# VH-VL binders against q0aze0, part 168

Target 1, 268 residues: q0aze0
Amino acid sequence: MKIILVNNRFKENTEKKAQEIAGQLSALNVEVIIDNGLDEPYAGTVDFIMVLGGDGTMLRAARRYGQRAIPVLGVNMGTVGFLSNIEINELAEYLPLILREEYSLEARMMLEVAVFQQQSLLTRVFCLNELLLRSNSPRMLSFALEISGQKLEPYRGDGLIVSTTTGSTAYSLSAGGPIADPQLDAFIVTPVASHIINKRPLVVSPEREISLHLLEEREAIIGIDGQIKMDFGAENRVLIKRAPHPLLMVNLKAKPFFTSIDRSLQRQ

## First folded at step 7 (VH-VL)

Design D39 (framework fv_inotuzumab)
Fold by ESMFold2-Fast, scan of step 7:
Structure D39 (fold): chain C 268 residues (1-268), chain A 122 residues (1-122), chain B 112 residues (1-112)
Amino acid sequence: as target 1 above (268 residues)
Amino acid sequence: EVQLVQSGAEVKKPGASVKVSCKASGYTFTDYYIHWVRQAPGQGLEWIGGINPSGGDTTYRRKFQGRVTMTADTSTSTVYMELSSLRSEDTAVYYCARDTLEVYGSGYFDYWGQGTLVTVSS
Amino acid sequence: DVQVTQSPSSLSASVGDRVTITCRSSQSLVYSSGNTYLSWYLHKPGKAPQLLIYKVSNRFSGVPDRFSGSGSGTDFTLTISSLQPEDFATYYCMQGTHWPYTFGQGTKVEIK
């Protein structure tokens, strides 16, 4: 069995824990690859991915490995988050279940984001939470939104979020989007500081294609999961669709989404 | 034009604290980590730690554990490094530096601040 | 911690000379992906340090072609093919493969 341990290089305690866990797994004849974010993703075949850290580390793991249909387990290192299933101090008791494959999988949809310049593909990335289009200057954006070839009235404002249901509790929530059951597959399209006061979030089928382009020359940024940022101008177009494979998240213990989000919102 | 501009020189007594600032401009502040590196007189460069301005996540070298705190203010695009319980050995020029994090990461500093001299003397 | 050692600690050279500085690590700097995170910096008194070379051999934007980096594993070299007046400075290597990041102790290049 071969496992990838994903950790955050800039968290000293997670690096040390990753090495301790790697030692434990090696003693059980498990081959371990450590991915601390410094190098490109491991290219070989693996059986399981263990993510040590908070939601940010899980988002990185999802972008790097989410399309490979490999089970991914989030192990919390003490940070509050939505994407982990067990705590680090519980790992020893759950490890036998992991090695015997005695767990369930929850499929989480991902976005495929393709950015073009004219007709040329510049980049293709995957993400678990959202794509954010935002202005990078004091000037508001004027942009076109098309859903499956249907051209909507032009948007005017600071930007737009296209989110998965998993991302409904991230930036989309802050911008006024709905909280969605992550077991649903849907795009949530949430405007950011729209000039039109009653421009509503849209919930659309994940089988639809969403395209965005600027209607005027402006400085804008495309953000992916809040971790990748790239320039977006009038010569650019972005195409968003459902990624070919969902992220397969490991459930070792019941994590009640609705009571968790309710508790989190009460704390805020 | 990417620039990191640091606060001016400080003179402190042993046991005091110092807070050095690093103001970023010419790029999106939250896209890059900022690290701190110092150079004591007659010594080489020494890495202290780094901060992710987007999330506030920090990592510190063990030698400074319990004495250093790094923070970021996104409204002013400024990173701060506070060093407490100062000793004469902490006399050094302190630099902030930007770490270019690509999708797969990298371990190098592309732009540096001009440096802040911190003198600890009785 | 990974120890990084530079050699020599100082050297005297004339304009036009070929200068070679070495950097050795106590552990391999090759990560599992094959990438090696060894970088070189130029530092002059009263000025900010400046990146010259990253990932062993890649020249940073605006750095003259007389600067080159080479090496693998634990042994690395910075070469200046024809020293210019503005090159009299202290040079540092840094490893970023292993946490924590560590610097070499520096090599001062001064005029003969």
Scores: ipSAE 0.000, ipTM 0.407, lowest interface PAE 13.8, mean pLDDT 84

Design D4 (framework fv_inotuzumab)
Fold by ESMFold2-Fast, scan of step 7:
Structure D4 (fold): chain C 268 residues (1-268), chain A 122 residues (1-122), chain B 112 residues (1-112)
Amino acid sequence: as target 1 above (268 residues)
Amino acid sequence: EVQLVQSGAEVKKPGASVKVSCKASGYTFTSYYIHWVRQAPGQGLEWIGGIDPSGGSTTYRRKFQGRVTMTADTSTSTVYMELSSLRSEDTAVYYCARDTLEVYGSGYFDYWGQGTLVTVSS
Amino acid sequence: DVQVTQSPSSLSASVGDRVTITCRSSQSLVHSSGNTYLSWYLHKPGKAPQLLIYKVSNRFSGVPDRFSGSGSGTDFTLTISSLQPEDFATYYCMQGTHWPYTFGQGTKVEIK
């Protein structure tokens, strides 16, 4: 059995904990690869991915490994989150179940984001939460949104979010989008500070293709899961569709989504 | 327009500490890492470390570990770098720079502060 | 750490000359995204460093056409097609693919 341990270099305690866990797993004849997020993703075959950290570390793991159809377990370290299933102090209890493959999997949809310049593909990335198009200056954007070839009236504002249902509680929520059951597959399209009063969030089929481009030259960026940023100009176009594979999240214990989000919103 | 504005020149004695500020404007402060880079007289650019303003997470070059502390104040969009146990060889111009952070752990510096001269002499 | 080496350490040139500076890394700078994070900076005494070229060959906003970047993998070049008076400066390459980010030692372009 081979396991990738994903941790965050910018958090000292997670790196030390990853080393401790790697030692424990090696004692059980499990091969361990440590991924601290700084180098290229591990290219070899693996059986399981264990993510040590908060939601941010899970988002990175999903982008790096989510399309490989490998079970991914979120292990929370400190701050409570929505993407972790167990706490670090529970790992010893659940480790025998992990090694015997005694767990269920939850499929979470992902986005495939392709950025073009003219006819050339510049980059293709996958993400779990959202793509954000936003102005990188005080000037408002003017941009075109197409959904499966249907051209909407131009948007004017600070930007737009295209979110998965998992991402409904991230940036989309802050911009006024709905809270969605993450077991549903749908795109949530949420305007950011629209100048046009009647622009509302849209909930559309995950089989739709969404296209964005600027109608005027502006300084803009594309943000992915709040972690990756790319310059976006009038010469660029972005195409968003459902990724080929969902993220396979390991479920070792029941995690009630609705009571968790309700408690979180009370504290904010 | 993106700007990084640093605090003014400092003169310190050996063994003292210095705290340099870098105030950001013209963009979403928490969306970009800020790094610190110095240039000692007659030397090249030397990376010191970086900070994620959203969570306060830091990474320092091993040489400065234990002597440097980076912090961020989101209410004022300001990053601070404090360097302790100052030596004469710490005399340098210190720059803050915005990391594009295009992918986690990879990027380049698109905008820089004007620099802060720190002189350590006795 | 990834080592980054510039050549030459210094050079003397006249206005109108073509200037070429090379940068070599100890390992490949190609990222899994397909991008190569090699950037070039101009630094003048008393002023902040400024970005000239990012991702090998892309010219930053406001940078004159005489500046161009090329290369792949581990071998990169900055070219100034026709040196102007304001171009006498120290030039640095930086790799930003691997942590920690590392700078070349700099190339000083001096008037002949």
Scores: ipSAE 0.000, ipTM 0.441, lowest interface PAE 13.8, mean pLDDT 86

Design D40 (framework fv_inotuzumab)
Fold by ESMFold2-Fast, scan of step 7:
Order: sequence, then C-alpha cells, then structure tokens
Structure D40 (fold): chain C 268 residues (1-268), chain A 122 residues (1-122), chain B 112 residues (1-112)
Amino acid sequence: as target 1 above (268 residues)
Amino acid sequence: EVQLVQSGAEVKKPGASVKVSCKASGYTFTDYYIHWVRQAPGQGLEWIGGINPSGGSTTYRRKFQGRVTMTADTSTSTVYMELSSLRSEDTAVYYCARDTLEVYDSGYFDYWGQGTLVTVSS
Amino acid sequence: DVQVTQSPSSLSASVGDRVTITCRSSQSLVHSSGNTYLSWYLHKPGKAPQLLIYEVSNRFSGVPDRFSGSGSGTDFTLTISSLQPEDFATYYCMQGTHWPYTFGQGTKVEIK
C-alpha cells in the first residue's frame, strides 16, 4: 500500500509528526510519500491520502490531489474543523481499519475554475470551497454574471462568491449565503455587499456553467479557497464548472455537521 | 459563567518538573481547546501549546517539544501542563486560556485562567 | 513562524488622549475560511490578560466602545479613542491564523 502524508510545512512540529507517522507506517510495510508543500504534487499512483492538519491543509490537499479519485482522510493535529474526521491521537486505533480498507467514503463536489485573458487560458485550478471575486480598491465593481449562457442584469457591489455546498460555511456564509448540506451537489452564488437591494443568493444545478467578467476596468481579485489570489481585470473572464471528480473523504466515525455548525453560529 | 481556575504557585530547582492544572467550569469542556501561554519577568507573552480535550491531541511550540506534556481529564474538566528539565529561564507566570472551536483551524483566546507563578531557582 | 511586530514598544499618554497601536505580520493572516484571526489583549501586572478585540474589529463582550480594531492582511491597528485611567496597561496583538500562535512583543501605555 502507498500513502501520501500531506502536512503543513509552516506549522511548527508538523514535519516531525509526519516523519513519526511515516516510520510507523513503514514498519507495517506501507510505502509513504511525504508532501510538505515544498515540491510539486507527487505524480505517482497512490492508494490513500492522509492529511495532517486543519481545514486549510485539507483544502490544499483537495486542490493538489482531489481529482485523482483516491480516498482522503483528514487527521486533526490541533484545532477542530469541518474537514477532518479523526484526531491525531486516534490514528493508532483507526490505522488497522485504514489498512484493511474498512471505511466509508463521502463524495464532496469540487469546482473547476478557468481564468482567461481574451481567448487565452491563463490558469485552471480545482477547489473545494469557493471562488471569490472582490474589489481590491474602495470602488465598487460592475460585473456580468452568466449562468449557462443566460445573462443576468448587471451586478454592482463589492463582489460575488461561487461556492460548493462544502463551501457554504466559509466565505459564502459571511456574505449572507445559506448553509447547505454538504451531501448535496449545487453551486451557491452569493453577492458581496450588492448595491442592488434585491440581489439574492442563488442555488443552481451543479451541471450549470457560470461565467464572470467585469463591465468596467477596476482593481479586482479572484480568490480560490482563500489560498490563491489573482488579479482580475476587464480583459479577464472566469468560467466555473463542476470538477470531473469529487473529493472522496474517508469517514471512520460519525461527525455531526448540523449540530457543529449550529454551535459555531451561536458564538458569532 | 465561564471560569478557568489554576493551581497555586510553585518553586522548583533546576532539572525538576512542574505540573500546573487548569480547571474549567461554566461550559462544555470538550467543545473548546485549552492553550498555555507564559510570561517571563520583563518579557512578553509566549505561546507554549494547546490541547483538544475531546481527544487529547496536542500541538506544542518547537522549543518546548520534548519538555512539555499537556493532558486533559474530562471527568474533572481539568487540563494539565507538565514542563520538565526546568531551567532558570522557565521562571514565568503560566496561563491557561480557552481557544474557540470555530469553523476551520484558527482562533483566539476569550477566557483566561488567573495565572500560576513558577519560580525556578537553586 | 509568522512574526508579529508591534509599534511603538511604549508610549506616554494622558487621560482623554487618542492612542493608536499598530501590529504587522510577516505573512497574510487571512484564513482559508475568509476570516482573519488577529486579536488584541490588555495585560496588567498581577492580572490575567483580557481579550479586547477578536477577528480584527469585533469587540469582546463587556469591552468599552472606546476600543476599536481595524486593518487587513498584514497591517492592523488598535485605537483607544479617549484613554481612561484603567487603560494604562500593556497591549498585545496575537495571530491565530497560523500555527504556532504568535504574539507581538507588546506596547506599554504609560501615564505621561
């Protein structure tokens, strides 16, 4: 069996923990590749991906490996989040089940984001939570939203979020979007500080294509999962689709999504 | 009402170990991380590490790795920090603090214990 | 580690003065969730630190409205609009976006 251990190189002591776990797995005749973020994603075939860290580390792992249809387990090493399933001190207990492939998988949709300049593709990335278009200056944006070729009335405001259901509790929530069951497949389109008072969040089929472009030259940015930032101008266009493969998340124990989010919201 | 109550002051010799307790009340103990922060005389605040009481998982600042151990007893709603191989520069007031369990893996300290003075002298 | 730098290290002020303390991080504090985990604490000798501001600009329960926080990305400010006698203390910013959590070195607000 071949496992990738993904850790956050910028968090103190995580490389030491990854090496300790790699040694334990190697003693059980498991081949281990450590991805600490310093190099390109491992290009070879693997059987399992173990992510050591919080939700941010899982978002990075999903971007790097999510399209390979390989089981991905989130192992929390500090703070709790929505994307981890077990704690690091529980790993020894669950390791026999992992090695025997005795677990269930939860499929989480991902976005495919393609950014163009004129007719040329600048970049294509995959993400688990969302794309954020926002103003990078005090001036509001004027921009066009098209859903499967249908042109909506122009938007004016600070920006727009196109989110997966998994991302419904991230940036979209802060902008007034709905909380969605992550078991559902849908795009959630949430305006950011719209100056048109009746612009509402939209929930649309994941088979739709969503495109965005500016109607006037402004300083704007595209943000992907809060981790990638790109300048976005009037010569740019972004196209958003459902990614070809969902992220396959390993479920070793039940995690109560709705009670967890309810508890978090009571503290805001 | 949320309270974190710490054990009393300790005086230790170099090379000894110290174990400080932090008893939580007024909330669900397993819903929040507890972190430890110290302040040496004339110095600023320094984060040591934290523990998730719901599993016992810990994260320590690298300089304390191998010397610090954090544990949680859910039956008494108490977190412990043990620091071994004490040096004179470990003389400090040690605080426990509650970290919020919000969405994702980041936070801030909303409630703090009163502090425990640990003096390391020969 | 993410470095957090406060300025000034100390300042002298009178009751009623407007006080501004700045905090700069070596890396962006925007988390993948979109939240920015920059908090401010008041610390007096012999007492526990007290949370004043969390997530850049939110006042903690019971904190007077003379305290306000602002900023984004890597640059943050704590403002006290009209300093009161109980506000003479050391102030710390802390980032909680990246492990390990890191504090600024502190700003001591002293009576003039």
Scores: ipSAE 0.000, ipTM 0.381, lowest interface PAE 15.6, mean pLDDT 84

Design D41 (framework fv_inotuzumab)
Fold by ESMFold2-Fast, scan of step 7:
Structure D41 (fold): chain C 268 residues (1-268), chain A 122 residues (1-122), chain B 112 residues (1-112)
Amino acid sequence: as target 1 above (268 residues)
Amino acid sequence: EVQLVQSGAEVKKPGASVKVSCKASGYTFTSYYIHWVRQAPGQGLEWIGGINPSGGDTTYRRKFQGRVTMTADTSTSTVYMELSSLRSEDTAVYYCARDTLEIYGSGYFDYWGQGTLVTVSS
Amino acid sequence: DVQVTQSPSSLSASVGDRVTITCRSSQSLVHYSGNTYLSWYLHKPGKAPQLLIYKVSNRFSGVPDRFSGSGSGTDFTLTISSLQPEDFATYYCMQGTHWPYTFGQGTKVEIK
């Protein structure tokens, strides 16, 4: 058995804990690869991915490995979040179940984001939460939104979010989007600070393709999961579709989504 | 061990279509992109396009857009490249190659198929 | 498209010689992840191309240590420290940072 341990060297001092867990797994004849974000993703085949950290570390793991259809377990290292399943101090209790593959999987849709310059693909990125298009200056954006070939009236405002249902509690929520059951597959399209037109959030079939481009030259950026930023100009186009594979999240412990989000919203 | 095995040589007339296969083994088929690269006699390597076997999404070099089609069959771990409206200039050895799943649309080719000679002549 | 140019287009060498091949790109190959996707391949007639070097300077599994890669940004070099009989081949660099992927035109290493 081969396991990838994902941690974040830059944001969390978790290297010592990762080495400790790697030693424990090695003693059980498990081969361990540590991914601390410095190198490119491990290219070989693996059986399981264990993410040590908060939601940000899980988002990075999902972008790096989510399309490989490998079970991914979020192990919380003390930061409150929505993407972890167990706490670090529970790992020893659950490890035998992991090694025997005795767990259930929850599929979480991902976005495939392709950025073009004219007909040329510049980059392709996968993400778990959302793509954000936003103005990078005080000037409002004017942009076109197309859903499966259907051209909507031009958008004017600060930007737009295209989110998964998992991302419904992230940036889309802050911009006025709905809270979605993460077991549903859907795109949530949420306007950011719409100034001219009363644009509502849209809930769209995950089988549809969404495209965006600027109608006027403006300073804009595309953000991916709040971690990657790219410049976006009028010569660029972005195509968003459902990623080929969902992230397969490991459930070892029941995690009540609706009561968790309800408590979070009352205390914010 | 990783292997990419391609179909045998083809001889076609101008205007015909050719379909070349590339069968993968020794790894999780849907975890890596497969690209196609050709080499015409006396010329260098030329990238044609690639496919994500997981969802079937494709990216083609603009020069080939409209006459190349790439498909993947996950049940047989096989990628196909079909090139239509063949010209004498399409005479080349066609290779499939595995690209690591580099999330950001960037990568390199670690394993290659043995090549398929396609000859277009009257 | 990003243009990739190799020099020289051909060279003649003897066994034991140090061989240097250069690759230049028309724009930076540094990806926003911090990685540089420049790779080198060995190709012999009748055989599949073989990966030698990936991400500028990393030797692929099983590649002899006489092969090394270096460079940054737009200028890259493949060095063979002591040419062996099996190294007479055509060498290609490829940029994989920008789509579409583009190859250099190749450098043929021939027996003197």
Scores: ipSAE 0.000, ipTM 0.399, lowest interface PAE 15.1, mean pLDDT 85

Design D42 (framework fv_inotuzumab)
Fold by ESMFold2-Fast, scan of step 7:
Structure D42 (fold): chain C 268 residues (1-268), chain A 122 residues (1-122), chain B 112 residues (1-112)
Amino acid sequence: as target 1 above (268 residues)
Amino acid sequence: EVQLVQSGAEVKKPGASVKVSCKASGYTFTSYYIHWVRQAPGQGLEWIGGINPSGGSTTYRRKFQGRVTMTADTSTSTVYMELSSLRSEDTAVYYCARDSYEIYDSGYFDYWGQGTLVTVSS
Amino acid sequence: DVQVTQSPSSLSASVGDRVTITCRSSQSLVHSSGNTYLSWYLHKPGKAPQLLIYKVSNRFSGVPDRFSGSGSGTDFTLTISSLQPEDFATYYCMQGTHWPYTFGQGTKVEIK
C-alpha cells in the first residue's frame, strides 16, 4: 500500500506530525510519500491520500490529486473545518479501517477552469470550491456571461463567482448565494456587489459550459479556491466546465452537514 | 530544496542594457510568481516588478515601465530581467524572489536569489 | 502607491535587549479576502533578504520564537524578545495587499 501524506509547509506542528504518522505507517509496511507543496505532485500510482490540516490544505490536495480517482481523507489538526472527516487524535482508532479499505466514499464535483488569451490556452486548472472573477482596482467591471451559448445581459459590478455545491458555503455564501447540499451536482453563479440589483444567483446544470470575458479593459483577477490568483484582462476569456472526475472523499464517521452549517451561521 | 540561483555580476556603461537571470529549482516553476527587487548602495529595498511564468504576464512599477522587460523560459526554469537605458542610479544589487499564486498565502517573498551586482560606470 | 514608513530608521541595542520596530501604511492593508498582507524581512550586507514573518503574525519555517509580529489595519510591529548576536541587521516590512508592492525604508539594528 502506498499513501500520500499532504501537509502544510508553513506549520511546523503539521510537519512534525506528518513525520510521526509516516513512521507509524512504515512500521505497518505502508510506503509513504510526503507532499508539503514544494515539489511537483507525485506522479506514481498511489492507493490513498491523507491530508493533515485544515480546509485550505484539502483544497490544495484536491487541485493536485482530485482528478486521479484516489480516496482522500481529511484529518483535522485542531481548527474545525468542513472538508475533514476525523480528528488527529482519532487516527489511531481508524487506521485499521483505512488499511482494510473499510470506508465509504462521498463524491464531490470539481470545476475545470481553462483560461485563454485570444485563441491560445494559457492554463487549465481544477478546483473544489469556486472560481472568483473580481476587480483589482476601485473601478467596477463590465463583463459578459455566457451559459451553454446563451448570452446574458452584461454584468456590472465587482465580479462573479462560479461555485460547486461544496463551495456554496465559501465565497458564494458571503456574496449572497444559496447553501447547497454537497451531494448535489450543480454550478452556483453568484454576482459580487452588482450595480444591477436584479442580478440574482443562478443554479444551473453541471453539464453546462460557462464562459466569462471583460467588455472593457480593467484590472481584474481570476481567483481559484481562494488560493490561486491570475491576471485577467479584456484579451482573456475563461471557460468553466464540470471536471472529468469528482474528488472521492473518505467517510469513516457521520458528518452532519446541515447541523454544522447551521451552527456556523449562528456564529457569523 | 527550493533554490533561486542568479547570474554573475555585470559592469555596464551608461545607455547600455543588462540582462540578469534567475534559475529556479526544487519546486514547480509555473506555480509561483517571480518578482525582482533591487537595493542601491546605502538605500533600501525597491520592488521593480513581477512575472507569472505560466503565461508570461508581467506587472512593472511605473518608474521602470518602458525600460524593464521580464521574460520566462519554462524549458530551463529561468526568469530574466532586462533593464535598458542604464543610468548610474541603476547601480544596485538585483534580487529575484518567489511569491505564491494563492490568495490566502501570497503577498510575501519566501525564497530569494543570492543577488546580482550591476555596476553602471564610465 | 501605498506608502510604508518604519520607525525608527536605526537603533542601538545590546544582546539580550527587547527590540521593537514599527511599520505604518498610508492605507489599510486588509485585503478583500479578509487577510492582511504585511511581511517582515531580515537583511545583512552580502546576503539575500530572509523572510521572518508573513501575514502580520506568522513565523516562517526555521525562524526563532524570539521573533513575533503583531498589528492590524495600518499599524504593525515586529518584536525581538531577546536580541542575539546574529540579529544585528537591517529589518524591512513590506505590504503585498496593494499593487505595487512597497517596502518600508528599513530599520538598522546596531550593536551598542
Scores: ipSAE 0.000, ipTM 0.447, lowest interface PAE 13.8, mean pLDDT 86

Design D43 (framework fv_inotuzumab)
Fold by ESMFold2-Fast, scan of step 7:
Structure D43 (fold): chain C 268 residues (1-268), chain A 122 residues (1-122), chain B 112 residues (1-112)
Amino acid sequence: as target 1 above (268 residues)
Amino acid sequence: EVQLVQSGAEVKKPGASVKVSCKASGYTFTSYYIHWVRQAPGQGLEWIGGINPSGGSTTYRRKFQGRVTMTADTSTSTVYMELSSLRSEDTAVYYCAREDLTVWGEGYFDLWGQGTLVTVSS
Amino acid sequence: DVQVTQSPSSLSASVGDRVTITCRSSQSLVHSSGNTYLSWYLHKPGKAPQLLIYKVSNRFSGVPDRFSGSGSGTDFTLTISSLQPEDFATYYCMQGTHWPYTFGQGTKVEIK
């Protein structure tokens, strides 16, 4: 069995903890690849991905490996989040189940984001939570939103979020989007600080294609999962589609999504 | 105005500690990493380490591990770098610099502090 | 650690000259994000370094058109098409793909 351990390079003690876990796995005849975010993704075949950290580390793992149809387990290291399934102090208890493949998998849709300049593809990335288009200056944006060939009235405001249902509790939530059951496949389109009073979030089929481009020359950025930022100008266009493969998330213990989100919101 | 403003010059004896501050203004403090880079007289730029102000997580270059501590105070939008057990070769101008916050990092420093000269001599 | 080496260490030039500085890394700087994290900085005595070029070839806001970056993998170049008086400085490349971040040793551009 070959396992990738993913950790965050800027989190204190995660590298040391990853080495400790790698030693434990090696003692059980498991081959371990450590991915601390610095090197290219491991190119070989692998049986399982274990993510050590919070939601941010899980989002990175999903972008790197989510399209490979490999089970991914989130192991929380004390950070509050929605993408981890077990705590680090529970890992020893659940490790035998992992090695025997005694777990269920939950498919989570991902976005495929393609950014163009003129007719040339600049980049293509995958993400688990959302794409954010936002102004990179105090000026509001004017932009065009097209959904499966249907051109909507121009948007005016600070930006727009195109989110998966998994992303409904991330940036889309802070922008006023709905909390969605992560078992559903859908795009959630949430306005950011609209200058038009009646702009509402949209929930649309994951089979739709969404495109965005600026109507005026402005400084803007495209943000991916809150982690990758790209300059976006009037010469650019972004196309958002459902990614070819879902992320396969490992469930080792019951995680009551609705009671978890309810408690999180009550603490605030 | 988007700025990083550092504390003033310091003169220390070998074996002492120095704490340099870097105050951020004009942007969302927790949305950017802060790194520390130094330049000794006649030498090039040397990366020391960085801190994520959102959680206080740090990464240090191995040669400074055990001697450097980076901290962030979100209430004042200030990052501190403390270097202990000072040696004469630690004499340098110390800069703070910001990097856009991602798990990978954007890999470049778009805004720099003005620098703090630390002199270690008897 | 990824080693970053610049050449030349210093050069003498006149205003109007084309200046080329090279930067070579011991490992590929291509990252899984599709980006190559190689940046260039201008540094003058008594001033903070300033960003010129990021991700190999993108000019930072306010940087004059005479500055351009190119390269891929392990070999990178900064070009100044027509050197101006304010360009006499030390130039540094930096890799931000691999931790720890590493700078080249610097290239001093001096007046001839």
Scores: ipSAE 0.000, ipTM 0.409, lowest interface PAE 15.4, mean pLDDT 85

Design D44 (framework fv_inotuzumab)
Fold by ESMFold2-Fast, scan of step 7:
Structure D44 (fold): chain C 268 residues (1-268), chain A 123 residues (1-123), chain B 112 residues (1-112)
Amino acid sequence: as target 1 above (268 residues)
Amino acid sequence: EVQLVQSGAEVKKPGASVKVSCKASGYTFTSYYIHWVRQAPGQGLEWIGGINPSGGSTTYRRKFQGRVTMTADTSTSTVYMELSSLRSEDTAVYYCARDTIEFYSDSGYMDVWGQGTLVTVSS
Amino acid sequence: DVQVTQSPSSLSASVGDRVTITCRSSQSLVHSSGNTYLSWYLHKPGKAPQLLIYKVSNRFSGVPDRFSGSGSGTDFTLTISSLQPEDFATYYCMQGTHWPYTFGQGTKVEIK
């Protein structure tokens, strides 16, 4: 069995814990690859991905490995997030189930984001939470939104979020988007500080294609899961589709989504 | 090991230009912003600007706009900062520093720094 | 631009002393993500600045436990619980919530 351990190198204890777990797995004849973000994604075949950290670390793992149809387990090492399934102090208890492949999988949709300059593809990335288009200056953006070829009235504001249902509790929530059951597949389109009266978030079929471009030359960026920043100008267009494969998240322990989010909102 | 290595000290005349390099190693070059920060003798740290190596986008502090140019060469994992129309008050140690974009955040701190490049502007 | 002001500009301390440095911003540093991008750096002559604390209270890898950060909104504090000889240096806070990034003016920690 070959496992990738994904960790957050910027936290003092995570690198030490990753090495400790790698040693324990190696003693059980498991081959371990450590991904601490410094190198390119591991290109070889692996059987399982274990993410040591919070939601941010899971987002990086999903971007790097989510399209490979490999089980991914979130192991929390501090504060509870929405993407972890077990706590680090529970890992020893669940490790035999992992090694025997005795767990269920939850499929989470991902976005495929393609950025073009004129007719040329500049980059293609995948993400678990959202794409953010935003102004990189105090000036608001004017931009066009198309959904499956249908042109909407131009948007004016600070930006737009195109989110998965998993991302409904991330930046989209902060911008006024709805909370969505992550077991549903849908795009959520949430305006950021819109200056157009009654612009509401949209919930859109995951089979649709969403296209964005600027109507005026402005300094703007595309943000992917809050982790990747890319320049976006009037010469650029972004196309957003449902990714070919969902992220396969490991369920070893029941985690009640709705009571968890309800509790979180009462404290905000 | 993650490192940023800068070019050596420069002595320039007023009105000249200087180009300082910052070579990155030990990480994915395009995943991190690179910022430039300077310290003039007896003064504090001053942010000059930053560049996203993935797209080449730059953000400059207004007082340097029109005099500073930042570029990135992805084939050599090197960022350059060129400062033109040099004045005596530009005498400073110039640092490059890495800012993360790999985590869920809008960036915001500098974790790895170059060793610094002393630029002296003398008449 | 967001102004960042440190207090004091300098202080004298002995090894073993508790040292507190304050940083105040002219605007809230809370980002829409809920994160607060306030970091602290140690700087010695002839050396590059070193990250000590990021996002208000997170200690960077390898930074000794005696360093801690706290605060919220516009008011932030760096504390050194028991000053060591290697801690005599200039300390800077920096805000990264708003463009342009801005540094405090620095606090010089001097022996005695």
Scores: ipSAE 0.000, ipTM 0.453, lowest interface PAE 13.0, mean pLDDT 85

